# Designs tried in a protein design chat: VHH binders against Tectonic-like complex member Mks1 (Mks1). Part 10

Target 1, 127 residues: Tectonic-like complex member Mks1 (Mks1), of Drosophila melanogaster (Fruit fly) (q9vym3r434to560)
Amino acid sequence: KRVSLLLELQEGQNFENPNIHVRYYLKAPANTFYEGTPGVDTMQGATATCRNAGDWRSAHLGHCWQVTLLLEEQHHPADLLHLYFEVISIDSWQRERCEGYAHYAIPLTSALPTDSIRLQCIRPLGN
Key: E = the ipSAE of ESMFold2; O = the ipSAE of OpenDDE; V2 = 0.75 times the mean of E and O plus 0.25 times the DockQ between their complexes.

## First folded at step 4 (VHH)

Design j17 (framework vhh_7ocj_1; at its last look DockQ between E and O 0.16; V2 from the best seeds 0.00; counts 0 for: pae O 14.2 > 2, placed apart)
Fold by OpenDDE, look of step 5:
Order: sequence, then C-alpha cells, then structure tokens
Structure j17 (fold): chain B 127 residues (1-127), chain A 120 residues (1-120)
Amino acid sequence: as target 1 above (127 residues)
Amino acid sequence: QVQLVESGGGLVQAGGSLRLSCAASGFTFDYYAMGWYRQAPGKQRELVAAISSDSSTRYGDFVKGRFTISRGNAKNTVYLQMNSLSVEDTAVYYCAKTGYEWEPGSLDYWGQGTQVTVSS
C-alpha cells in the first residue's frame, strides 16, 4: 500500500525566545519502505529560522514537505508513523538551545486527518 | 515603528566617565537583546557591549571591565556606563536592537548615534 502525506509545520507559539526553528524526525513503522529520491531526505529536516515579528510571540514557520511510504501487507493499524519535533532557539551568543520537544503519531491505515492540530511542546527537566 | 534614541554623549577628559542612555520604543523591549556599538572615523563599526533578554552580557575586547551595559528601571531603556575613558574611545556610539544577530550590517535597528569625545 502506498501512502503519501503532505505535512506542514505552520506555527510555533508562546516560546520564550523570538528566534526559533524546528527540527523534525519521522520514524516509520516496521516493514515500511520509503519512496526515495536521490538527495532528498523526507524523513528528517528543519524549518527555516523564524524571528518573531514585533510584539507577538508567534513564529510563522510555513514549512511543508511530502512523505511517501510503502506499507507491506502485514502492516498493522497499531503501527503508527511517529513524528518527533525539537524546537530550537538561537540565543544572543549564537548558541542553539533546546526549547522543547513535541510528538505526534499518525495511523497509516486510517483516514488521514485534514485539520490542523496543536501539539504541546515539553521542555525536559534541567533545560 | 522601532525607534532608538541615544543620549548622554559629549566631551570628557581622559580618565573621566560618561553614562549613555537609549530610549527604545515600537517593540516589546523585554523580548530582544540590546547593544551598544561604536564607530570611529575611518574605522569599522564594532560591538561595545550587548545585553540579552535574560540580562546576560558580553563586551568587546577593548572594554576590559571599564564599561557596563544594563537594562534600567526606566521603561524600555538600556544604559552604557563608561568609566576610565581614553582618547581611543572617541567615536559615535549607537544603540542597537536585534534578535540574536550582533554583526554590523545585520537586521539591526540603529539609533542616530551620540558623539563621545575624550580629550587628552
């Protein structure tokens, strides 16, 4: 079964730092293959750095990418595509800082959601 | 609209002190790092001092503990206390607002500058 997903990171909101970008990593379920294109990795990437405009603590990311997966016949609905996000800021000294992590899992055998969702970004203890 | 208005410059004798002020408006002050730059005639603009939104600071190598940048009690104001001034400190001093870019010519907002002249 061939499944194509068009994903978009739209917005980051209420972060302490006005200069952020998001790195993402996708983990496909077992017995799943990626439709590969030379020189293109759709299973990981990063948005451009977004600087908050003015007084607003809102980062408009506007980052879209397509993922195409090939599922084997033995694929189980419980096997999800996991999306992991890391929000990273660049501080005044040009150092990257972790603002937190977010996660979303997509069932690949069910109807794909079309609505936007809001994910909670959780900062690890000690950071 | 972002506005930065410097004040406190002037003529001072070597060994003297000046306190520069920068009144900022048009943005959420506490969200951004602020800095002071200077440019002497025939020289490149250089960073004097910077203070981040979390109040961490850094200084140019020439400062050597003589200057202190701070966010004051007055709303949207950044200060540069300059002590032990020398003739080579003569320059136009600029207040700057930026996200996290401190290189001259970056997407910074600059004031009109205030002249600091140190006489021997």
Scores: ipSAE 0.000, ipTM 0.198, lowest interface PAE 14.2, mean pLDDT 85
Fold by ESMFold2, look of step 5:
Parts: sequence; structure tokens; C-alpha cells
Structure j17 (fold): chain B 127 residues (1-127), chain A 120 residues (1-120)
Amino acid sequence: as target 1 above (127 residues)
Amino acid sequence: QVQLVESGGGLVQAGGSLRLSCAASGFTFDYYAMGWYRQAPGKQRELVAAISSDSSTRYGDFVKGRFTISRGNAKNTVYLQMNSLSVEDTAVYYCAKTGYEWEPGSLDYWGQGTQVTVSS
């Protein structure tokens, strides 16, 4: 059974530093296989950088992508797709700093009631 | 895709001046630091000058105040004004764009280069 997810990172809010982008990583549950487009890895990637997003402005990311997974017969509905996000700022010399992390887990076989979700970022110790 | 096209190279007498230009396309120019590098035959490429997205500058030690990097964000162009040239400045000069650590395959992008030859 194939499941296709259309995902969008719409915006990030309430970051002090400018030039924000989001790095994302998806971890598929047991009894699934990634099925992708040649030359493209949809289980990880990064958004384009939103310039001048600092001073608590909303950073419009607008990043859309599609992930297709093949569910094996042994797949259990409680086995979740895990989505990890890193919010990265880049200074004027292209040096990166992590502004925060977020995580979300979704089922592959159940309908979600939410039209969009908001995730709270946890800023790493010492940065 | 990123395209960097250098121009303005050529033959110049020692003590002379030359202005290099680099036309950039395929990316949002004013987000990135840009630079000029040079390579003489049989040597490693070395930094000549770099300019950040907010126009802060860095220069290689050998520049000794002779060169000035600038950028025209409205024209997607980076410039290198080269004064007081000597034969040791003879090299191919490359325009470069910095990359993010995430970018597959490269931290920098290079143009085709423009030859600068300084005659005694």
C-alpha cells in the first residue's frame, strides 16, 4: 500500500535572528519503505532562507514537498512517521547557528483532523 | 543553477590598474557573501577579497590595501578594483559565491575565471 503525504512548511515566528531557514528530517516507522523521485531525497532537506526575518517578524518559508511511503503488510497503525525540524540562522558570512528544534509524529493510516499545526521550538543549551 | 561570469581581465603594465566584474544569476544575490579568488599556474587558489551580504569586507594579506571589493546588489554584480599591480598578481581570477553547509556537493561556486597578466 502506498501513502503519499504532501507537506508544507509555511512560516516560522518569533525568532530574534535574521536569515532563517529550516532543515527537516523524516524517519519512517518499521515496515515501511521510502519511494522517491530519482535524484531527490524527500526524507530530508532544507527550506530556502527567509531574509530579514529577525526582530520577531514572521518568516514566510512556503516550502512544499511530497513523500511517498510503501507500507508493508506487517505495518501497525501505531507506528508513526517522525518529523524533525532544525531552525537555522545564517549570518552575513554564511555561518550557521541553530535557533531551535521541533518534533512531530503522525500516523500513516489515520486521518488527521487538523488543517495546520504549530510546533514549539526548543532552543539548544548554550546557543 | 548558479552562474558566475567574470569580465575585465587582460594585459596591464606593472603599476597599472584593472577593474574586474562578476555578473551573477541563479540565486538571490544579496543573501550571500561573494568573493574573488586567484590561481597562478601550479599554485593553490587563494582568497583575494570577500564581501559579506551586509558589505563587510575581507582581504588576503598580499593585497596590502591595493584592491577594493564592492557589490552592486541591484545589478547582481561584484567588483574588484585592482591598483598598483605587479607581476606577482598575474593569475586567473575567479568570482565565487559562498554556500551553505547543507548545499550538496559544495560550499563554494566558481566562475570560469578571467586572466590577469601584468607585464614588467
Scores: ipSAE 0.011, ipTM 0.412, lowest interface PAE 9.0, mean pLDDT 74
Fold by ESMFold2-Fast, scan of step 4:
Structure j17 (fold): chain B 127 residues (1-127), chain A 120 residues (1-120)
Amino acid sequence: as target 1 above (127 residues)
Amino acid sequence: QVQLVESGGGLVQAGGSLRLSCAASGFTFDYYAMGWYRQAPGKQRELVAAISSDSSTRYGDFVKGRFTISRGNAKNTVYLQMNSLSVEDTAVYYCAKTGYEWEPGSLDYWGQGTQVTVSS
């Protein structure tokens, strides 16, 4: 049936460059359809760029959005919404660089987490 | 709305000095690299000097050692100190912002330019 999610990218920590933004891409299972919210970027988008501050090197993003999906058929093991994140830094010369990738899968037919999830960013060496 | 306003150009004799200023508004100045470019009649616009958000600098080949770029973040202003000027430095000098905006497009902004004329 219908599943509505409220998502928030809260903060990033421990990045080399102070100016970051996060790009996100959401991939629905093959048996689902995006319902949409006109005027809102829901399945793909980016946060505002922010500066890391203080000794903790924390970037406060506070980016919220909603996703609404329709489940056409019920397949418990395949009912995952995949969230892909790319952390992009902009150096002091305005050059864009990937700081890392993160991924999280949300079960659409199971209980959802109520607390914040901390995702580890992964980056290939030498790229 | 991004606005860049240059000042400090004028007529100067060879061997003299000028200081150009660029007052910036409409964006968070401290976040962005700023640059100075110049264009002489019939020639392409070329990089004179650039300064990053952390005050690292880069200079064009023909001005290295003679010109100094600096920034005053408290005043949202970038400066170009021009020493040992030669006739070959005669050009219109442009202030530029290169940097990211949240929305696609219009990443580079230019001022209207200020004329520098060096006489022998």
Scores: ipSAE 0.006, ipTM 0.361, lowest interface PAE 10.9, mean pLDDT 74
ESMFold2 (binder alone), look of step 5: mean pLDDT 82; pTM 0.833

Design j18 (framework vhh_7ocj_1)
Fold by ESMFold2-Fast, scan of step 4:
Order: sequence, then C-alpha cells, then structure tokens
Structure j18 (fold): chain B 127 residues (1-127), chain A 122 residues (1-122)
Amino acid sequence: as target 1 above (127 residues)
Amino acid sequence: QVQLVESGGGLVQAGGSLRLSCAASGRTFSYYAMGWYRQAPGKQRELVAAISSDDSTRYGDFVKGRFTISRGNAKNTVYLQMNSLSVEDTAVYYCAAETWTYESGSGYFDYWGQGTQVTVSS
C-alpha cells in the first residue's frame, strides 16, 4: 500500500531572533519503506532561512514537499508517522541556535487534516 | 523480515553481457526501493544502480549508459542488465532493499543479499 502526503511548512511566529529556518525529519514505523527520487531526501530537510520580522513577528517559509510511504499489507492501525521540527535561528553574530522543537503524529491508515495545523514549539532548558 | 536472493552471476568475456536477478521474499513489501552495489577485492562497496518504487533510476558514473536496472511485474524483483562489460566490472554484486530510516535518502538500504560473483575476462 502506498500513502502519499503533500506537506507544507507555512510560517513560524513569535521567535526572538530575526532569521530562522526549520529543519524537519519524519520517523515512520520500522516496517515501512519510503519512495525516493535521486538527489532528493523527502524524510528530512530544511526550509530556506527567512527573517522573523514585522508587526506579527512571522517568517514566511512556504516550503512544500511530497512524501510517499510504502506500507506492509498487515500494517498495524496504531502505527504513526512522526513529524519532528526544529526551529533554528541565526543571530547577529551569524551563530545558529535552536529556538524550539515541535512534533506531530499522523495515523497512516486514517484521513489527514486538509487545513493548516498550528504546532506549539517547546524549548527544554538543558541540565 | 526481508530476504534477498541474487542470481545470474558468472564468467563472461570483455564486451559481453550478463543479466542479474534479485528476488525479495519473506515478509515482503510491494513497490520497494531496491538497488545493486558491487565490491571488488581491496575496494570500497559502491553503488551500481538503484530503482525507487516510482521506477526512478540512479546509476554510478562508471556504469551509466552500459547498465540498466528494471523491476519485474511482481514488484518484489529487480534486474540488472549489464552490457559492454569490462575487466574493471569484475566484483561481487549485492542486491539491496530500502527500509525506513531517520537518516533518510533515496539509496539508503538496510537489507542485503549474499552477493553474486561476476568475473569478466579479457
């Protein structure tokens, strides 16, 4: 069974530093293959860097990509595709720093939302 | 568990042709991404050809234009047609199949066959 997803990272809001990009990676169940195109990695990547500016402090990312997963016929209904996002900023000294993480899980055997979803970013302080 | 079995290797004269086959069995998935790698004695294992589930193909530089990878009707089989063989093509050829990984990318494979020997004589 093939499951094909069209994904878009639209915008990031309310981040402290003016320049951000988002790194993403997708974690499927161990018994799942993914469909590839030479030179293109659809299970992980990054958006272009956008300035976090304006009255709303929003960065327009507009990053679209397609993911196709190949599922075993006996795929377990509880198995999920996990989407992980890391927001990276570049400060005035041109140093990268993590601004936060977000996560979303998609059931592979169920209908997906067709509208935008807003995810909350978490930034744990390390020990 | 996916098990891969290669066949079709052997001895051939320079300028000749061989066709390798690979069958995936066990708990197999249709529409695999699958590929062929080779390793000659004392050299690194290198990509020969790969085919994704949408039949997009990728080839190593030294075989492009001479080798063709294709998928069988069952979709759990892959073939490597090797034309215009040279002594430098002598190696053990390994079939590989893709599975899930967070270190993703077309051409990452974690199931491997036992290998089949191809020997090209001048």
Scores: ipSAE 0.000, ipTM 0.095, lowest interface PAE 15.7, mean pLDDT 70

Design j19 (framework vhh_7ocj_1)
Fold by ESMFold2-Fast, scan of step 4:
Structure j19 (fold): chain B 127 residues (1-127), chain A 121 residues (1-121)
Amino acid sequence: as target 1 above (127 residues)
Amino acid sequence: QVQLVESGGGLVQAGGSLRLSCAASGSTFSYYAMGWYRQAPGKQRELVAAISSTSDTRYGDFVKGRFTISRGNAKNTVYLQMNSLSVEDTAVYYCAAEYYVSDSGEYWDYWGQGTQVTVSS
């Protein structure tokens, strides 16, 4: 079975630094293979750092990409595609700071939400 | 010396109103976006409302329809009108100003010391 997902990271809000980008990592379940385009890694990457100069702490990411997965016959219906996000800020001295982590799991053999999903980021403990 | 000074906080009963003011000095703030953040004990600082240099506004989902942000004519002041207050609005409210220069990647931000808002049942 072939499953194609169109994913978009639309924006980040409510971070102390508006110069953010998001790093993402997708973990496919067992008995699943991803289909790649030459020169493109769709299972991990990062958005561009973007922000409109007049906006407040709203990072307009607008990062779209397509992931195609091939499910083997042994694929269990409860197996999930895991999406991990790390929000990174960059200050005026080019120093990176982790602003938070987010996670979302997608069931590949069930109905998928078609509406935008808002994820709550967890700030790293200890600062 | 750049300073942001908040005022207007205090104790209010649930259902009441408060107006917070922030006065910025020590620089020209007409190009800065300005806004309000809040932090309750044990919680992360969160955006309440913000206004851009062109007066476009943004609000946190939890305050839409109840709070209004506005900017004074001098653009060195920003106000937060808080209506229909609930106990969940109890927090320290911080004024912030920021300027991001996209061409150079430079970012400047300034924060006030905070003003306490306490809403009682």
Scores: ipSAE 0.000, ipTM 0.090, lowest interface PAE 18.8, mean pLDDT 71

Design j2 (framework vhh_7ocj_1)
Fold by ESMFold2-Fast, scan of step 4:
Structure j2 (fold): chain B 127 residues (1-127), chain A 120 residues (1-120)
Amino acid sequence: as target 1 above (127 residues)
Amino acid sequence: QVQLVESGGGLVQAGGSLRLSCAASGRTFSYYAMGWYRQAPGKQRELVAAISSDSSTRYGDFVKGRFTISRGNAKNTVYLQMNSLSVEDTAVYYCAKESYVYDSGELDYWGQGTQVTVSS
């Protein structure tokens, strides 16, 4: 089986700091291979730092990448691709702060999502 | 953290054979999907062959029928048997493993590489 995903981190909203970037990590199920441009890791990376728009409290990331997965015959029906995100802000003094974490799991044996999905970030301080 | 060390490269004449080895240390080898990549001067690095933890394999179209990837979990080693070599196979060959950064803190690793030179 060949599964091709076009992924886009579109924007972050409601972060206090105007400058953010997102670090991502993708965890494939067992017996899965991935394809990409040689020398480029499509299973982990980071977006460019983006200015958070003050009045509308949005950061336009527009970070797009393709992941192609090759699933072998002995996969289980519940095989999932896990997407992990960490939102990092940077201030004018270049000090980094973790704004939160988000996770999303994509079932590889069912129809892929076609619409934008909004994820809530979990903050380290939780209260 | 996993260390990968490639070996077995060298000079060979067209039509000859070489066997490359990649020895892994650190985490349990049998959990990894492993791959061989190559890069010729002035060209992008490209996938040659890959093998999953259960020994399922895949190959680049340009090496199908000539190269064979295998693994020896008892020795924590992945191998690339290269037959019917041509001048176009001249490149530095790299070993790589799948990343599990979030859960384990393990990073993607590219070994130092081993040079394969095929002369006419």
Scores: ipSAE 0.000, ipTM 0.092, lowest interface PAE 17.0, mean pLDDT 71

Design j20 (framework vhh_7ocj_1)
Fold by ESMFold2-Fast, scan of step 4:
Structure j20 (fold): chain B 127 residues (1-127), chain A 122 residues (1-122)
Amino acid sequence: as target 1 above (127 residues)
Amino acid sequence: QVQLVESGGGLVQAGGSLRLSCAASGFTFSRYAMGWYRQAPGKQRELVAAISSDSDTRYGDFVKGRFTISRGNAKNTVYLQMNSLSVEDTAVYYCAAEGYYVDSTGDYLDYWGQGTQVTVSS
């Protein structure tokens, strides 16, 4: 069974530096395989670095990509596609700083809501 | 369309001075860090000077005290004042604007000018 997901990283808000990009990594469950295209890696990547357009804490990403997964016939309801995000800022000297991490899990046997999902970014204390 | 156009290069005798200008268009200049890089034959490109959107400056060790970077946001221009030039300063000088990450290449892409030749004779 083929499941096709159209994913969009729309925007980041309330970061101290609005010049951000997001690195993403997707982890498929054990009974799932991704359909690859030569030269295209849909399971990991990064957005372009955003620039402040008016709100210095708002960064518009607008990064879209499609992931196609192949599921075994006996797919379990607990099988989730895990999305991991790392928000990276870049300063005027090209130095990168981690702004935070976010995680979201998508059930592959259920329809996704059409509404946008807001993820809270966290940083480890003392790091 | 982003464009960076350098001017002010040329031939100068050792001990002389030159002022380079870089006119920028196609982006919000006041929000970008700007830099001057140079590349001599057979050498890697190196940072000469950089200036942030807040006008904080950074210089390469070889030019500190001799060169001054500045910007004029009203004219969308960045400048490099080069004093006490030596033959080792002979290179093509490039103007650059702060880059962005492109995941298809894995690189940060800087906007670059065409370069301007600076030749210092003995």
Scores: ipSAE 0.000, ipTM 0.109, lowest interface PAE 16.6, mean pLDDT 73

Design j3 (framework vhh_7ocj_1)
Fold by ESMFold2-Fast, scan of step 4:
Structure j3 (fold): chain B 127 residues (1-127), chain A 120 residues (1-120)
Amino acid sequence: as target 1 above (127 residues)
Amino acid sequence: QVQLVESGGGLVQAGGSLRLSCAASGSTFSYYAMGWYRQAPGKQRELVAAISSDSDTRYGDFVKGRFTISRGNAKNTVYLQMNSLSVEDTAVYYCAAEGYTYDTGYLDYWGQGTQVTVSS
């Protein structure tokens, strides 16, 4: 009935600009309610800006957060929680640029993967 | 959609107690996190206490040990028991419900507030 998720954005890889952060947005399925405890739970947010220093192909984010959802009896097991990510870089002139989008969907009524998942970022057409 | 109505505010002497109630109607109350906030004249609104649907609680540092938040049996009312009141607790107290639904996205609902005045 009650599902609590501990989520971590671990690493970004192969981004051209050294300074990145990730904005995230979670979209719950029908018959699901966000139960958020102030200061603990969040369905949207952003990581701190991370520099691709040294090993410039890897940005260590290490951003953890919690999400608590209540599933109604009408919730269908096939309905998914959608996680959307936008990767944003800051160039040498302090201008923000979208590096790409990533998406992942998870079931709320079955076992979640324990291993890290690697997501492919997609950039909008037109650069 | 949720409608929130506060009650129980008033004038009390320092060292006294008050119990605030917040009655919720509309959408499914039991799924919302509920909270009490307060705003004193010339200050920002601040969190006093919060309670999740499974009764996990959180308190502001300035009220720990003195205030207790709880949910009613019907799960349509949230309460704030305020003990050992001081003049610094004088404020308008607001009830809030926070949640997210598939149809509406992120929403918070606020009551109109109830005045608490603590005299010296």
Scores: ipSAE 0.000, ipTM 0.145, lowest interface PAE 14.6, mean pLDDT 73

Design j4 (framework vhh_7ocj_1)
Fold by ESMFold2-Fast, scan of step 4:
Structure j4 (fold): chain B 127 residues (1-127), chain A 120 residues (1-120)
Amino acid sequence: as target 1 above (127 residues)
Amino acid sequence: QVQLVESGGGLVQAGGSLRLSCAASGFTFSYYAMGWYRQAPGKQRELVAAISSGGDTRYGDFVKGRFTISRGNAKNTVYLQMNSLSVEDTAVYYCAAESWEYEPGSLDYWGQGTQVTVSS
């Protein structure tokens, strides 16, 4: 079965540094393949560094991409696509710092959400 | 464990100034937008000023040009400098720590409030 997803990272909110970008990594369940295009990896990537200076609580990312998964005929209904996000800030000297991590799991064999979903970002542990 | 403690309120003559402070503890201060709200008797609580985690500021129309909000992340404190005070500024002033993602103005934490009274 072919499942196509249009994913959008819309915005990041309430981070100390205004210049952020998000790195993402998608992990498919076992025995699932993704449709690849040479030179394009849809299962991992990063947004551009972005901030909306007019909206003091939001950094506008607006990063859209499509991912297509190929599922075996006998997939378990609980098989999930895992989305992992790392929020990285950049200061005026181009120094990067991790602001936090977020995770979301999408069920691939049930109804998919069509509305926006908020994810709580967890700060990394010290050392 | 989470606390917002306001200070600096009191009695002042019209035309005077006050500086409010809000000391925060029990959460990661630098992650949160901080705001000052006020509530006069019989009125709705209204936004006075807010400052994002990154330092961008917003003000209510009635205080623009008179009040200044700032934050000190090293001290986990947000400040409100109030100049050219008028009797209409009399209210209880509340400190708030805000986390909004889908609904702007969603509040995580509130302080107990500090009274500001401006006499004519």
Scores: ipSAE 0.000, ipTM 0.099, lowest interface PAE 18.4, mean pLDDT 72

Design j5 (framework vhh_7ocj_1)
Fold by ESMFold2-Fast, scan of step 4:
Structure j5 (fold): chain B 127 residues (1-127), chain A 120 residues (1-120)
Amino acid sequence: as target 1 above (127 residues)
Amino acid sequence: QVQLVESGGGLVQAGGSLRLSCAASGFTFSDYAMGWYRQAPGKQRELVAAISSDSSTRYGDFVKGRFTISRGNAKNTVYLQMNSLSVEDTAVYYCAKETYVYEPGYLDYWGQGTQVTVSS
C-alpha cells in the first residue's frame, strides 16, 4: 500500500522569545519503507528560525514537505504515523531553550484531515 | 555504526540474470525488514522488493514474477535474484534497512549501491 502525505507546519503563536524554530520527528509502522531518498526533510528535520513578532506574537513557519510511505499490504487498522514536534527558542544571548513538545497521530488507513490542526505544546516537567 | 555494502551488479544482455547481495552490519539484522531500491539517472529512487523479519515478501509491480528477494540471517545478508532482465531495469541498486525514527538525530543508512546495466 502506497500512502502519500503533504505536511505543512504553518505557524506558532504566543511564544515569549522572538526567535523560534520547530524540530520534527516521524515514527512509521513496522515494515514501512520510503518512496524516494529518505532523510531529506522526510522523517525528521527542522524549520527555519522565524522571528516571533506582532500583537499576538505569531511566527510564520510555512514549512512544507512530502512523505510517501510504502506500507505492508495487510495492515492493522490502527497503524499510525506519529508526528513529534519540539519548539525551540533562541534568546538574545544565543541560548537555545525548549519551549514545549507536541504530538499528533495520523491513521494511515483512514481519510486524512484537510483542515489545519492546532496542537497545544506541553512544557517539559523539570529541566 | 550501521553499514550496508552492495555487490553483484554488472553488464548483462536483455533476458539475462544477475544476483545482488547486501552485507549488513551494526544492528541486529534478524529484527529488521530489508529492502532493495533502484534509481535510474534523472529518476526518483523506487522500492523494488522488501522482505520482513519473518521473511514475508513484497514487490514492485514492474518486477513481480521476475525478481526474488531472500535473506540469510546467519550471514547478515539480503539478496535480490533478478531474472528476465530488460533495458528498463538499468539503474543503481541500493540496499535499505526498515525505516523507524525513534530518537532525535536518527538517520537512515544507505550503501554506495551497485550498478546494473542491461543492454539490448
Scores: ipSAE 0.013, ipTM 0.447, lowest interface PAE 8.0, mean pLDDT 76

Design j6 (framework vhh_7ocj_1)
Fold by ESMFold2-Fast, scan of step 4:
Structure j6 (fold): chain B 127 residues (1-127), chain A 119 residues (1-119)
Amino acid sequence: as target 1 above (127 residues)
Amino acid sequence: QVQLVESGGGLVQAGGSLRLSCAASGSIFSYYAMGWYRQAPGKQRELVAAITSDSSTRYGDFVKGRFTISRGNAKNTVYLQMNSLSVEDTAVYYCATEGYYPDSEYDYWGQGTQVTVSS
């Protein structure tokens, strides 16, 4: 079975530092193959750096990409595509700082959500 | 710093049950996927079960139908209920976050808890 996903990182909110970008990594289940446009890595990447703006310190990312996965018949129905996100801020000297991590898992053989999903970033204390 | 501490391992007779617990320090728990891995003597670690932040689960074929993973966000704990144990389940069981690949500073592992199943 072929599963095509159109993914969009829409915005980041309430980060202390105004210049952010998001790095992402997608981890497919063991018995899954993936397809993409030649020369484009759809399973990992990064958004452009955006400034936070307005009352809510919203950064508008608008990063969109497509992932196509090929599932075998013996694929377990509960197998998930894991999406890992790292939020990076850049200061005025172009030094990077990790603002946090977020994770989301997509069921590949069930109905997919069509509405926006809000993920909370977490960062270990003391880093 | 994040710490993962396993408990609940021990000696059990074949056909018996054990419940493993993994307690996470701090308030990171609700946002991470969590996994249980095991390593038998002379073998590589293998994934036993995993649970996402939205409580979706997956299992290794060798434990499907016998083991159940669950999480309690109020207690920052993930559990592995192990039923119908066999001697082949004897291993050190590790709790881990499912972090960024290949490795990130936010990939955390517990020290492991021994499970021994006797005939």
Scores: ipSAE 0.000, ipTM 0.129, lowest interface PAE 15.0, mean pLDDT 72

Design j7 (framework vhh_7ocj_1)
Fold by ESMFold2-Fast, scan of step 4:
Structure j7 (fold): chain B 127 residues (1-127), chain A 120 residues (1-120)
Amino acid sequence: as target 1 above (127 residues)
Amino acid sequence: QVQLVESGGGLVQAGGSLRLSCAASGFTFSYYAMGWYRQAPGKQRELVAAISSESSTRYGDFVKGRFTISRGNAKNTVYLQMNSLSVEDTAVYYCAADTYRYEDSTYDYWGQGTQVTVSS
C-alpha cells in the first residue's frame, strides 16, 4: 500500500525568541519504507530560521514537504507515524538554544485530518 | 517597542575607570546579544565589546584586557566596566541590541549614546 502525505509546519506562537527554526524527525512503524530522491531525506530535516513579527511574536514557518510511505500487507491498522519536533532559537553568534519539544502521531490506515493541528511544546528545565 | 538607555558616561582622568550601563526594554532581554560601540569625532563607529545570550564575550583589539562587558538579566541591563582609560578612549559610547536579525555583523537597535571624555 502506498500512502502519500503533504506535511506543513505553519507557524510557531508565543516563543520569546523571534529567531526560531524547527527540526523534525519522522519515525515510521516496522515493515514501512519510503520513496525518496537520492540526497533528499523526507523523514528528517529542518525549516529555515523564521523571524517573529510584531508584538504577537508569531514565527511564520510555511514549510511544506511530501512523504510517500510504502506499507506492507502485514502493517497493523493501529501502527502510527510518529512526528517529533524540536523548536530551536539562534542567537547572533549562531548558537542554538532549545525552546521546546512537540510530538504528534498519525494513523496511516484511517482518514487523515485536513484541518490544522495545534501542538503544545514542552521545554526541559535544564540538564 | 525596543528601547535602549545608556548611562554612566562622564569626564575622567587618564588611568581612571568608568562603568557604563544600558537599560533595555521592549524585548525578552535574556535571549539576545548585546553590544557596546564607540565613535570618536571624524571616525567610524567601532565595536568595543559584545556579549551573547549565553554570556560569551567578544572585544575590540584596542580594549582587550582593560574593558569587561557583563549582563544582568534580572534587571534587563548590560554593563561595560572600563579600566585603565586613556585619551584615545574618548568617544560617544552606544549600546546596541541584536533582536530581529539573522546576520552576525549588524545590530538592529541603538541607544542615543553617552559621552566619555578622558583627560590627560
Scores: ipSAE 0.000, ipTM 0.121, lowest interface PAE 15.6, mean pLDDT 74

Design j8 (framework vhh_7ocj_1)
Fold by ESMFold2-Fast, scan of step 4:
Structure j8 (fold): chain B 127 residues (1-127), chain A 123 residues (1-123)
Amino acid sequence: as target 1 above (127 residues)
Amino acid sequence: QVQLVESGGGLVQAGGSLRLSCAASGRTFSYYAMGWYRQAPGKQRELVAAISSDSSTRYGDFVKGRFTISRGNAKNTVYLQMNSLSVEDTAVYYCAAEQYIHESDWGTEYDYWGQGTQVTVSS
């Protein structure tokens, strides 16, 4: 079975630093393989850096990509595609820092959601 | 499922060379990050070399400049060219494949492993 997903990171809100980008990582369940455009890794990547702007600091990401997964017959109904997101800021001194992490899991063997999902980011603990 | 089969191991004299191959079976080899690990008796498994789907490479500290990792996507194979071998390179070498790279503390081990191939370097 072939499953194609069109994914979009639309926006980030309420981050302190003016410039952010999001790194994403996808983990496929067992008995699942992935396809992409040759030379492009669709299971991990990063958005362009965007500024937080306005009274309600919102970064418009608008980053779209397609992921195609091949599921073997032995896949479990409970097997999930895990999406991990890391929000990274760049400050005035060009230093990167992690602003937070978010996670979402998509069931691949049931009806896929078509609506936007809002994820709360977990702030990393200070060292 | 993906299966990994290593070959090319054996006995070699110090200062010699070996080329290891890892043949992958599965549907989308070109989209995996691939790695070579090694484990000597009584020691922990350690990273030798890794290559991403875009052919970016990483090496363990003790093999930089001596070993080269490469991939042939058309043949679903990853290679480890080992030059200037020393007795300390004696170990079982394992091929590994990972579907993605995870940079946070939610990190993951490689998803798939081969059974290993023995490399023995004699003095």
Scores: ipSAE 0.000, ipTM 0.146, lowest interface PAE 13.8, mean pLDDT 71

